# VHH binders against HTH-type transcriptional repressor CarH (carH): the designs that were tried, part 30

Target 1, 299 residues: HTH-type transcriptional repressor CarH (carH), of Myxococcus xanthus (q50900)
Amino acid sequence: MAERTYRINIAAELAGVRVELIRAWERRYGVLTPRRTPAGYRAYTDRDVAVLKQLKRLTDEGVAISEAAKLLPQLMEGLEAEVAGRGASQDARPHAETWRESMLAATQAYDQPRVSDVLDEVLAALPPLKAFDEVLAPLLCDVGERWESGTLTVAQEHLVSQMVRARLVSLLHAAPLGRHRHGVLACFPEEEHEMGLLGAALRLRHLGVRVTLLGQRVPAEDLGRAVLALRPDFVGLSTVASRSAEDFEDTLTRLRQALPRGLPVWVGGAAARSHQAVCERLAVHVFQGEEDWDRLAGT
Short names: E, the ipSAE of ESMFold2; O, the ipSAE of OpenDDE; V2, 0.75 times the mean of E and O plus 0.25 times the DockQ between their complexes.

## First folded at step 12 (VHH; framework vhh_7xy4_2)

Design q3 (from x4 with D28T G53D; at its last look DockQ between E and O 0.66; V2 from the best seeds 0.72)
Fold by OpenDDE, look of step 12:
Structure q3 (fold): chain B 299 residues (1-299), chain A 121 residues (1-121)
Amino acid sequence: as target 1 above (299 residues)
Amino acid sequence: QLQLVESGGGLVQPGGSLRLSCAASGFTFSSYAMSWVRQPHGKGLEYIADISDKGGKTYYSDSVKGRFTISRDNAKNTLYLQMNSLKPEDTAMYYCARDKYYWYRGGMDSKGQGTQVTVSS
């Protein structure tokens, strides 16, 4: 796997060091020699970021940068261990929050280019699933809540949601195709929120599942026809919008009836979770959490 | 290490009330939505309620709407479940769970060891 690299602005953010300071440190003390992209941009590795963090720590502790630079070779062994260990566990959360805040602020200002830039930063810094879990999904949830509370307008919600969607679709396009198990994914017939479904698709693709994504507002009959044609191993349905138990049951009944008997049907989303009893009565699996990904994947 | 420790369970008569608590550690509590789930004996997990990371939004299952209230204190890293008007059907092991944004707030990635709630005359 190609070593993940960051642009200087991302490295700066990750390390908590200003870009200008990074450049100064590189120039004055030679503490980093980042690779250059074919386009001539600096590409920082996780190791580089770790070095920057260490330098920041030392300087924050009152060590002169010149001295910190001298200590760097002695810290390299520790840094390698840290990079090897932290690469997996570095809680990107603080950065995630910063990115979300930035995108939210940009959204509030109707600054679409800024939202786009931040999204690019996120996707450059994080693997697809982590980007989704730690930044994109939380952002969308927050945006949704703010819209519901009246702190964001519909236009603002649409602005950021559409941008995130585009990125998710790109991530899906780049994801492994899957070969062993096949799932058809669709939203409920009246469901317009497809982000959860896209996230699920992304996760399943990365688990090696072949996914046919039908998207939002899929009529039950059409889903049935698609499933007959495709003969998937399972169907995944997404429902997010709140509805009455009765409405939910009616809809799910129609969906279940449109699908072949014996075909596993899964339902995910906030609405599904809230109406678990209905799902159980209809012999539909309700997605509950982490373990169900493996079940869906057949692993 | 992520830890979720439930407390407050016990025996209560029908119509009674209990308040469950969940102490969270090993992660940034305020950055995660949290949920309560329960498992009756011999049955699968049942979703009860969830609350957003900042506590601004709550959701409930049909089975507990109007009776249970989920809340959180981020300063104390604690999740709560106020259970009123308890019924025998509410008898279960109750778990605190950390939610992820699976299916757009439809899933959890971790749960505690649980606290037993028994509603009986």
Scores: ipSAE 0.849, ipTM 0.933, lowest interface PAE 0.6, mean pLDDT 90
Fold by ESMFold2, look of step 12:
Structure q3 (fold): chain B 299 residues (1-299), chain A 121 residues (1-121)
Amino acid sequence: as target 1 above (299 residues)
Amino acid sequence: QLQLVESGGGLVQPGGSLRLSCAASGFTFSSYAMSWVRQPHGKGLEYIADISDKGGKTYYSDSVKGRFTISRDNAKNTLYLQMNSLKPEDTAMYYCARDKYYWYRGGMDSKGQGTQVTVSS
C-alpha cells in the first residue's frame, strides 16, 4: 500500500554511495528532500535511490557534483519508468534474510537498541504486509525454534517478540479502514501468541475489511457476548500452540456453542490445520491458504 | 517462475510405503515453511503436514500422525514426505505447497501440479 522507503544505510548500499556522502550531497546541494519516519530518521524512496545512482555515475565519470546536480531535472523525467520497474523487482530483494540475521544476532546479544534500529530499517524499506511476511513472522518462528531447542533464552524470545508486537500495533493503527465486511478477531482461549492474529488483522484491513480486534485471553462466552453486540460478518480465531485433538475439540466446541450457527467462524494457524476434521465436524472453516483471504474479505 | 514439482507417487498395496519428493525453484526455498496437502477424488484439499523453513518444527494432521514424516533438504531445495503404513483412504493426489506465515504459521500461497498416490489391494 505505501511507497517503499529505505533508511540511509540501505539507500547507500542500493546506490553504491557512502552514507556520509549522501548526507553531504543532501546538505550542500539540496538534491534530495527525504521525509522523516515517525521514529525520526530519514526515509529514502526508490526515486531517491535512482537520483543517488545517477549522481554516483556522473561523479565516477569525472563530472563535478555541482554540475551533476544541475543535470538532475532532465534526468528525473527518465527515472520515473526505471523507479516503477525497480519497485516491482525490489519486492524480491535478498535483504530479508540479511535483516533477519541482523535481528537474530542482536537478540542473541540482548541488544534492544539494535533490534529497534533494524526493525525501523525494515519498516522504512518494505510495505507493511511484505515486512510481516518476509521478515517479522519468519524471524519470530526462527527465534521460537531456537528457544525450544535451548539456543535462546525465554528473555531473548520475549525481547524480540515484544519489539515486533509494538511495531505491528503501530502498523495496524495506520492501516486502511474497511466498510464492506466486519470481522471480529481473537485468539483461541488460552492462546498466548498474538502475532498471527495481528498479522491476519493487518492483512484483512489492507483488503478493505473492518476489523474489531479482541486479542488474547477472551473466554468463549465473552466472545459470544461481543458477537451479539457487534453482529459481525465473521469471526476469525488464531490458534498457534500445539494441542491434542481432544483439547482442541473441547475448546472449539465451547467456542462454536457460544456463537450463532449461521455466523461464519474461521480458524487459522498450525493447530487449526492439524485438526481439520474437528473443524469440519463443528462447521468451522480452516484457513488453508491465499485464496481464503478473498472468501474472508467477501471479494 | 516459481515451480514446485512433485514426484514419487504410484500404486502400492495397503501397509506399503512411498517417499514423495518435491523439487522447488524460482524462490528462496530456505526462507519458507513448506507443506504437503492432498486431494482425494471428488473431495476438497486436506492438509497433511508442514515443516518450518529451517526444518526444526513440524506439524501433522491427525489423519497421518505417526505414519507420515515430512522433511526437507535446503541444500537441494527439496521437500520430502515419507509415507508408511499406507491405507486405501490415503489414495489422493498429493501436492507440495509453499506456506506463507499467515496466522503466524499456516496457509499456502502456491501449490504444485501433484503426484498421484493409489493404495489398492
Scores: ipSAE 0.669, ipTM 0.869, lowest interface PAE 1.4, mean pLDDT 85
ESMFold2 (binder alone), look of step 12: mean pLDDT 86; pTM 0.873
ESMFold2, look of step 13: ipSAE 0.664; ipTM 0.864
ESMFold2 (binder alone), look of step 13: mean pLDDT 86; pTM 0.878
OpenDDE, look of step 13: ipSAE 0.802; ipTM 0.914

Design q4 (from x4 with D28T K100T; at its last look DockQ between E and O 0.55; V2 from the best seeds 0.00; counts 0 for: pae E 4.5 > 2)
Fold by ESMFold2, look of step 12:
Structure q4 (fold): chain B 299 residues (1-299), chain A 121 residues (1-121)
Amino acid sequence: as target 1 above (299 residues)
Amino acid sequence: QLQLVESGGGLVQPGGSLRLSCAASGFTFSSYAMSWVRQPHGKGLEYIADISGKGGKTYYSDSVKGRFTISRDNAKNTLYLQMNSLKPEDTAMYYCARDTYYWYRGGMDSKGQGTQVTVSS
């Protein structure tokens, strides 16, 4: 079957680029080589429209068109990977993996618009919690590991992390406030990794829980004062970064002592799992998995 | 779709060793952190070790630190747990699980059917 094509006016509308600008880019930078139809019109393919969208996105973000054209090969490689299923076997490549690979490729190219577009596709296709669990969280873990190993720079890691964080904050704003039980969520003192805490807040709100989110690096005494004022039904704490057993125990002891006896306290994150015996001794619940959401939410 | 198959359990004497394996399929193995968890008879699940997708970060519960080693071979889509200096308290059903390191998903989102480890004199 013949490849779908568009006349220049339609391609312009689809890409959000003025017709005269398409002609200028084609002439000056050779970014497109459209063919002629039998009727004499320039014919733009879906790939040509994708090229125009990428150039528009970059120039809207302040990239000079000459610089944007130099980036096209890398950017089109990521786009082609996303659509490769049309002409090649894609066995054993679920949609979530394709999205993550596309975002990773875009991150490597410093292509914020492409990361944004893929995030929009994910959030249009998946419910918020599934998007977080299957795409966003695994992506952040992969990016973090690549940064640690040196295969991504700090700038690349920040680019994707900031984009994902912005989307999570937007999802939280759109989530129900919750009117059932009240949880106060915070990270451990000196804990800066908040993405899991944001995911937990999102999940709890969808379970009808009212959430007060305190965020990163909450000192134990300040948490205690907040809890006395708010009188929540539970406290949820996040601790992700690796900690020695001594540091973990000292910190959790201060947190437990700052909080009312009898108030349920939960900890989550990889560091909490490493020190489960300490948590049990201090009467702090360790979040183990999906079955614990009902316990935490009181349902 | 997604499958995790544990193997390598059995009966061992205290002080002995076992190596557990977990064959993974139906997903891009190297994109996910993986965990070993166990369930002693009549008890809840207990996390014992985690490893990042590329294998560069490992975490161990205090109960097994220094005795157990988690590893993965991403070319073979296989997760491993080397268990040394086994104690009667290590008797449990052992599961591998796919997970993330984030707070609310720090537990498994999928786990295998398990392999029994029994440490008895």
Scores: ipSAE 0.270, ipTM 0.643, lowest interface PAE 4.5, mean pLDDT 81
Fold by OpenDDE, look of step 12:
Structure q4 (fold): chain B 299 residues (1-299), chain A 121 residues (1-121)
Amino acid sequence: as target 1 above (299 residues)
Amino acid sequence: QLQLVESGGGLVQPGGSLRLSCAASGFTFSSYAMSWVRQPHGKGLEYIADISGKGGKTYYSDSVKGRFTISRDNAKNTLYLQMNSLKPEDTAMYYCARDTYYWYRGGMDSKGQGTQVTVSS
């Protein structure tokens, strides 16, 4: 897999370091030797970004950059060993729980910076899909349940959800561009939960599928117009909110009618699963598991 | 290695009850939503119910709502399905499944070997 690379401006943003400072550090201390694109632009790896973050941390702590640069190899070895040790420790399971707990605690304390730091740690340690499956999605599900039970406030829920969303969107943007198959993904017209859809989009992108993501609360008629314009190979819909079978059928019927005949329509989510018979009657595919990813990808 | 082992299936008369169990191992059980699915002979997989990792949220298919109850004991790494008021149409192989969060609990990534439930007079 081609190593993900970033332009200097993105690397700067990710590391929280000014571009000018990055250039200065490279030039003066040789802390980074980024590859260059064929076009001659610096291409920074995740490792490079990690180095920048470490340097920033040290300098923020009052360490002179010259000294930080000298310490960097040792720190990176430790980090790599920790990452390798964490990576080699097959059971990232304990780490996932620890990360979730940390973010939850930070959320309860309204400590947005801490949530952000933990997210960065997660994404540095885990591949995108694994991060989604083991940390991000479980966290949001837990946060949602706690909100519903009254143990978290709306503000707390929003705080962490928005941060996780931003990370997911970033992962999506960084994912390979699909070329062979095209899917349009949207939530139901009244559906506000898009985390699952984002995850689906992410996985599809990693399967080489081109994805147009329309997001939450997409009206049926607008979806239809988009699909007519884009001419995708399939439509994927997400629905989570519980509703009666009748209401679900009405909504799905409206959606199906707005879409071209013969276009494969897929529905995923808790609500979709609950109303599988309705989906079948409307010739809509209900996502069920691993085999369906291949079907969606056309492989 | 991830393992899911279903038990509790059998022959029951219409109107009867069964309780299925699923023993999970090889993963952090409480971190995953779990589901029951079934497959009638000659038919595709049908979703029955799911439960969140912590057990605070459950969903049911229309076909079993009010009759079946999904629960879990995270201390025992066990998933349960209480089935009441069983009907002949409930006859199927029943599988315990680990859910994924794609589509927001929209699918499963693994299932057990299954336990047969037969409802017949």
Scores: ipSAE 0.837, ipTM 0.925, lowest interface PAE 0.5, mean pLDDT 90
ESMFold2 (binder alone), look of step 12: mean pLDDT 83; pTM 0.849

Design q5 (from x4 with G106A; at its last look DockQ between E and O 0.37; V2 from the best seeds 0.00; counts 0 for: grease 24.6 > 24.2)
Fold by ESMFold2, look of step 12:
Structure q5 (fold): chain B 299 residues (1-299), chain A 121 residues (1-121)
Amino acid sequence: as target 1 above (299 residues)
Amino acid sequence: QLQLVESGGGLVQPGGSLRLSCAASGFDFSSYAMSWVRQPHGKGLEYIADISGKGGKTYYSDSVKGRFTISRDNAKNTLYLQMNSLKPEDTAMYYCARDKYYWYRAGMDSKGQGTQVTVSS
């Protein structure tokens, strides 16, 4: 596990310091002693980049470079703290976390107008998929967990989930036309948890897929009738709630039997991943991660 | 930038135990569900377990349920997998992964370099 290193051009880009200035600072002030790779080029570490950033900051504030270099021990101490803080909101709270905290506080207070205002702010500031990925879905999962643990009531959970659902439906209506492939999306029978399905529909629409969205709790026979009428390119199914392997297999068998054997069938959600072997036996694809979006969308 | 670094793999006898760790950095760890996946030599990735961002919900594949335990320490930005009653079929490269909220809770967007677990007599 070697420390990450960069060539000087990359270090310059990361630090916002011209390459010639990095070389001059090295030469005249000895602020950096980068190691050479076996190939002979200089290797700059994350620490080196952090030092360059601090020197740039101080010189931009009017500190002479000779004085900034004398502060290296203090700069090094502060830079170690900053480097250690990467991946958290330590240096600045991400706007997404602030929005999520605001909506959670409003939800706890039953403040529906405030939840609505924050949702409008999020959707004005971020593209739809980024808003879903960074704000809406994490919030819904956090709220659901708090409800299950008893720190939020059902009414509080419903308050936020209903408002998010309304916004997702609006986003789906406004999403780009899908013209080159057609998917029918539904939840498993008895599955009430539709937010994952709505998120998948939104993403497929942005990949150019035409989506017929049937929603929650779709019985297998009704899905089969819809598929015969619509003749889609694939079916996507959402299953989130925990199920025994036996119950999952019984349900998926009924679904598979209701659908044409040659029609691609995908399942997404935690229950699908938990029962991978069942899906494989029934010739059903399990959504595992980012790479599967292209397979599902036919790109 | 996002980094996931697995450790704790090794050679163990059948019936033995190992504890895998994953050090996470470059993102808000507690805001994301995390998972473990594995890849036996020459085969595709197999989902093992996941845990919600706050740690209150866990899920396991049928093949490991009852033998493996996923956990996290959000103060240390670390994900764990306790593996007990190991079998030769558990031999694989094990990866720590961050989940996006695809289909609500299921779909990795990033994984680490992996740590090898070998179960043999």
Scores: ipSAE 0.583, ipTM 0.835, lowest interface PAE 1.8, mean pLDDT 84
Fold by OpenDDE, look of step 12:
Structure q5 (fold): chain B 299 residues (1-299), chain A 121 residues (1-121)
Amino acid sequence: as target 1 above (299 residues)
Amino acid sequence: QLQLVESGGGLVQPGGSLRLSCAASGFDFSSYAMSWVRQPHGKGLEYIADISGKGGKTYYSDSVKGRFTISRDNAKNTLYLQMNSLKPEDTAMYYCARDKYYWYRAGMDSKGQGTQVTVSS
C-alpha cells in the first residue's frame, strides 16, 4: 500500500505546528527531508508528522529547537522500536483496549491533555480506518453507554467526543480526494450524533468516493437544495437516535420527497437499522455492513 | 479464524417460543457488538436485533420488538436470541453476525451459517 503522504498544510495541522515553523525547522536543522511529488510539492509521511509532533512536544516543554533536533534521532529510534515492538505484535487488539481504557480513565478524570496524547498515539500507530474501527468508534460507543447508565456525565461525554471528532475531521482532510463517484452525506434533521457519519465519510473517501459532508441537523429542504446544486451520485443519511416508526417514516418521507426521484438514498445508523421496513417502503437503502461499502463506492 | 455457529432453530407452532444460540470463536467476543439477522426464503436480509459488546445496550427491529430478546454471555462467548410469540412471518434462516461500529452500530462484517426457524401450524 502506497505510504500515505500529506501536504505541508495538512502535516502542519496534524502536528499542531505552523507551516512556517516546519519550513524553518527543515531548513535550519534538517529534521525532515520530505519527499517531493512529481509536481515538486513536499509530501510528508506519517513518520514525518510524528517527528513534527515530537519536536513540538519538546519545544513546548521548553527545549530549544536546536537541542530537540539533536535528540530527535534517539527519540525516533525509541519510537520506532516501540512501534516495531508494538508492530510485531500483530494483534493490535490488546493495544486497542489499552488505549480505550486509558482514554476513558482520562475522560473520567477530566484530563483532556491525556486524552489527546492517547489519541495521538493511536493515530500514529494505526491507519485511519483501523484507528476508527478498532479504537475510536468502540470508545465512543462505550462512552455513550456509560453516559446512559449514569457512570459518565454529559460533560465527560462531550469532552472525549469533541476530541475524537476533531481527530476524525483531521483524518478526513487528509484522506484521498475521490474522483469517480460523489456522495452527499448528512444527518437527519434532528440528529445530533455525527460520529457515525464522519466514519462513513472517512471510509468512503478511502474508497475513492468524493464526499460532501453536511453534518448534523440538516433540514430536508436544505438537503434538497444542496443535492440539486451538487448533483451527487447518491445521498447518505445518518440517524442514530431512537424514534417511533411513525416519526421515522414521516421524517424519511420528507427527506425522500426533497430529493430527486431516482437518486439513490442510503440511510445508516441504529435507528435506520431498526426501521428497515419503513426504509424499504420508501425505496431507501439501509446500510447493513461491509458489503454495502462497495455498493456505495460503485465498485 | 473467526467462527460463528448458530443453533436452536427448528419447527414451532404459532405463539410458541425458541431460543437461539450463537457460539463465537476466533476473536475477542466482548469487544464486538453482535446482531441477529434473518433471511426469509426469497427475501433479503432483515435486521432483528443487536447488542453492544458489554451487553449494556440493545436494539430491536420494529418487527420483533417486544417479542424477541437479545442477550449475551461474554464468559461463554455466546450470543442468544429468545424468541417469544412466534408468528409465521418469523419463518427464516437466522444468522448471528458480528457488528462493526459502522455508521454507529449499523454494520455487520461476518455472519454464521445460520439456523432455520420455521413457524407453522
Scores: ipSAE 0.635, ipTM 0.855, lowest interface PAE 0.9, mean pLDDT 89
ESMFold2 (binder alone), look of step 12: mean pLDDT 82; pTM 0.836

Design q6 (from x4 with Y104F; at its last look DockQ between E and O 0.79; V2 from the best seeds 0.75)
Fold by OpenDDE, look of step 12:
Structure q6 (fold): chain B 299 residues (1-299), chain A 121 residues (1-121)
Amino acid sequence: as target 1 above (299 residues)
Amino acid sequence: QLQLVESGGGLVQPGGSLRLSCAASGFDFSSYAMSWVRQPHGKGLEYIADISGKGGKTYYSDSVKGRFTISRDNAKNTLYLQMNSLKPEDTAMYYCARDKYYWFRGGMDSKGQGTQVTVSS
């Protein structure tokens, strides 16, 4: 699998280091030797990003960059050993639980920096889709359940959700650009839960699908205009929040009417799944599982 | 290797009840949401219900809401579906499925071999 690479702006964002500083560090201390794309742009790997994070950490701790640069090989060896040692344990499952627990505990304590650190660890250790499937999505589901049960506050939920979202958006930006098929993805007009949509976008991008992501609470009419302009191969809609079958049907009818006839429309999420009969009546595809990714991708 | 083995299916009269079980192995059962799906003869897969890994949250399709109850015993790595007030339209092959968080709890990645449920007079 081709090693995932990032442009400098993305690497900067991921590492929390200004682009100018990255360039300076590269030039002055040779801490990074990023590959260049055929077009001549710097391509940063996950390893490069990790290096940048370490340098940032050290400098934030008051270590001079010149000294930090000298320490970097040792730090990286330790990280690689840790990653190799962790990578050899094929069963990332125990680690996934540990990460989720750590982030949950940090969330409960309103320790945003700790949540961030754990997220960084997760994303350094796991490929994007695996990170999403095994750590991020489960965490958010758990957080949601705890909020619903009153164990977590809204503030705590927001704290962790926003952090995870930011990471997902970064992953999405770093994902390959699709070329063969184009999908427009949006949430239902009143849907505020975007995580599922982001996950779907991420998966589709990795499947080589071009994705236009419109985000949360997209009005039906606006979706229609966008689709007319973009002429996608399909539309993907996310709906998570529970609603009555009647309300769901009304909303989906409006959405279907706003879209060109014959355009494949897919709906995913818990709400969609629970209202499968309504979707079928409206000739809307309900996402059911693994096989539907291939269908969406056209493979 | 991931295994899901359904049991408890059979022939039942309309208005009757059945309890399906699914024995799960080969993965950390408690870490995954689980679902029941069914496939009537000649029809596509239909979602029935799902339950979170810890069992704290359940969802149901409109078609079975109020009649079916999904539950799990994580200590036994077993998923259950209590089906009450069964109707002829409930006749189908029933599958236990492991869910991933596709579209945020909207998809399965694996299902068992199924158990046949037939509701007939």
Scores: ipSAE 0.840, ipTM 0.930, lowest interface PAE 0.5, mean pLDDT 90
Fold by ESMFold2, look of step 12:
Order: structure tokens, then C-alpha cells, then sequence
Structure q6 (fold): chain B 299 residues (1-299), chain A 121 residues (1-121)
């Protein structure tokens, strides 16, 4: 029976327990026996998260951890029955849309704690890549559209985007380090839309690629210097904001010229697909679909 | 399970118009960005346009911008492409595609069977 699992940093966030403390509890009291994935990383289940929550609650109430561990068997019998009932209910409804609606309503009310709670529920229920694809990215897109149309303020947009960014950064730190190929990822010069780049980085890390993430607004000359020092197997660039064909071509020409001729360069994002012919003329790969992940990662 | 069924293609004179439709089923349509891509005979797939799940943000390739309009009706699970000022170069098989939010926008994960558009004098 395959069940949903989480990396240790996600389990830590869900339970409100520091990673170092989780490791200490595992080591000293044997309260958790997480399985290892085929990749060698520890995988924490919903039950493991529930155990951590109970231990946190009891120790916050002043119970010594050694005594809290002794109480777990009885407490966990009730929780396992509750989780089984919850699982049956989840299959009956599309939870991704419900989560997005809940976070949107909380955002409209400036209710940051509620947005945080719903994000925790999402990450407890879904693997990181599915959480990003089905909940986080669609939510950010919807919020951005509402901001542009005037139905959300910039402060509401920032509230959601900053909290999603924090979770995404945490997921990146917990992701596999990767040993297959090395990619340098950056946004186009003057590009501020970072979330797509972070999502691409997360996915590449889960494909086993080592990623150096340079972030927003990387000038072509600075990218060239970084590539000379890092000697990556490819460069991945994010370009989301609309650009005229002339501006896009000028910018991409400078980027291509700053990089070694034989180095694969990929661009992703809406602007890349919009200017596909320019990319082709400059021998730059345009990310178009699911099958391109394997090509980009060299697998 | 997932199905994308295109319709509305046909033969049209240069300068003419066509409206393509795509009926979607087997997934939560409003949760996904959707795109149109085309394949001229003997050539690779060419991106045309995409639209966000809620319909508020659209993008177009340079080759069709100003002539084509993508839209969606989430209540009917239907994607549309209005094609105006058609040229012989627009002759191709047109496919409806479902996108994921790779790089925030643009990442086809499924496409339909296509509908033929022929622009001929």
C-alpha cells in the first residue's frame, strides 16, 4: 500500500517541530520509524506527522519527552482510526480547488494565519510537486489576475505570494541535492517573476539535477561570469512578463552571446513560447511541455 | 479518461475566418491553463496561444498575435480559438492542449486528436 509521505522539513513545518528536534526524538526515544525512499531519504507519513504533533503538544504542556513517548501507543490508536475516516472523505471531492478557494477567501480578509494553516494542510496532503502544480501555482496565477483586474490589492497579492515563496524555498532546501547534470537557473534580465523559476528548480531537483539558482533580474554579463566559474551542463532561464519581439530578441541575443556556444540554453515561461521563432533562430531551446523535462535534465 | 475533442476546422479562403472549439472532459477544466498548438504538414508542433485557468491572462505567438483570439467557457468545459485574417501559412492540424504551470506558464501535458484547417486560394 503506497501512502502519502513527506520530507523531514515538511513534516517539521506541519507538526511545528524543528528538524533537529525530530532527529533527536527519533534517535533517543524511537518514537518514529520513517521508511527510506529508494533515493535514500527519510519519508514521513501522515501518522508520523500526527506523532510529532502529539509529542509537541505534550512537551509544550510540560510532559517530559520520555513520558510523552510512553503515552503514544494509546493516543495513536485513536488517531489512526480518525485518519482512516479522513482518507475515505478526501477521495469524494476535488480538494485542490477547495484549498485554493479557502486561501483566496483568507487572502481577501488579510487573514495570514488562515492562509498559513491551509498551506500546511496542502503540504501535509500532497507531495511537493503536486502541491505546486495543483494548488500553489494556480493560486498565484489567480491572485495575480485579480490584482491586475483590481479585485485584490497589491498588499493582498504580496501576502499570499510571500507565504507561498517561503514554503517553496523550504521545499527546495529539503529536495534532493542531485548528481545528474548541473543546471544554472536564472530569470531574464529585468524579470521579477521568480515563482516559476523556483518551481522549475524544485522539479529539476526531484529529477536528480543539481541546481544553482541565481534568482531574479540576472544581467547577461553576470550570468556569463557565473557560468564560466560554475561550468554547468545547461542554463535554464525564466521569462514571464510580456515583451515586444524586438526587446525579447535583443535581450536573448545578449544572453546567448554571453554564454558558450555549445552550452545548451533553455527558456521557459509565457514570453518564451510567444517568441518561439526568435529562440529557434538563436539556437535556444523553448520549454513546451512535459517531455522537455527529461531532455532538459539529460535523462 | 482525459479527452480533448477539437472541432470547427475546414477549408477557407485567404482572409477568411474560422472558430475552433475544444470540448474537454475527464479533468477539472477550470484548474488548468489551456493552449492551442498546430502542426503544418511535415513540420513540428508550433505553439499558438494559451489562456489561464480562470481566463484572465492570455498569451499569443508572434505569428498569430492580433489575428487570433483564445477564450474559454469554464461552465461548458470548452476552449475556443477565433482565427481571423487567415493566411495560407496557417494551414495545419490544430490541437487543443492542457498545460501545467511549468515555469509559471506554459507546459503542455496532453493534447487532442486535432482538427484540420486549410487556407487555400
Amino acid sequence: as target 1 above (299 residues)
Amino acid sequence: QLQLVESGGGLVQPGGSLRLSCAASGFDFSSYAMSWVRQPHGKGLEYIADISGKGGKTYYSDSVKGRFTISRDNAKNTLYLQMNSLKPEDTAMYYCARDKYYWFRGGMDSKGQGTQVTVSS
Scores: ipSAE 0.628, ipTM 0.854, lowest interface PAE 1.7, mean pLDDT 84
ESMFold2 (binder alone), look of step 12: mean pLDDT 85; pTM 0.866

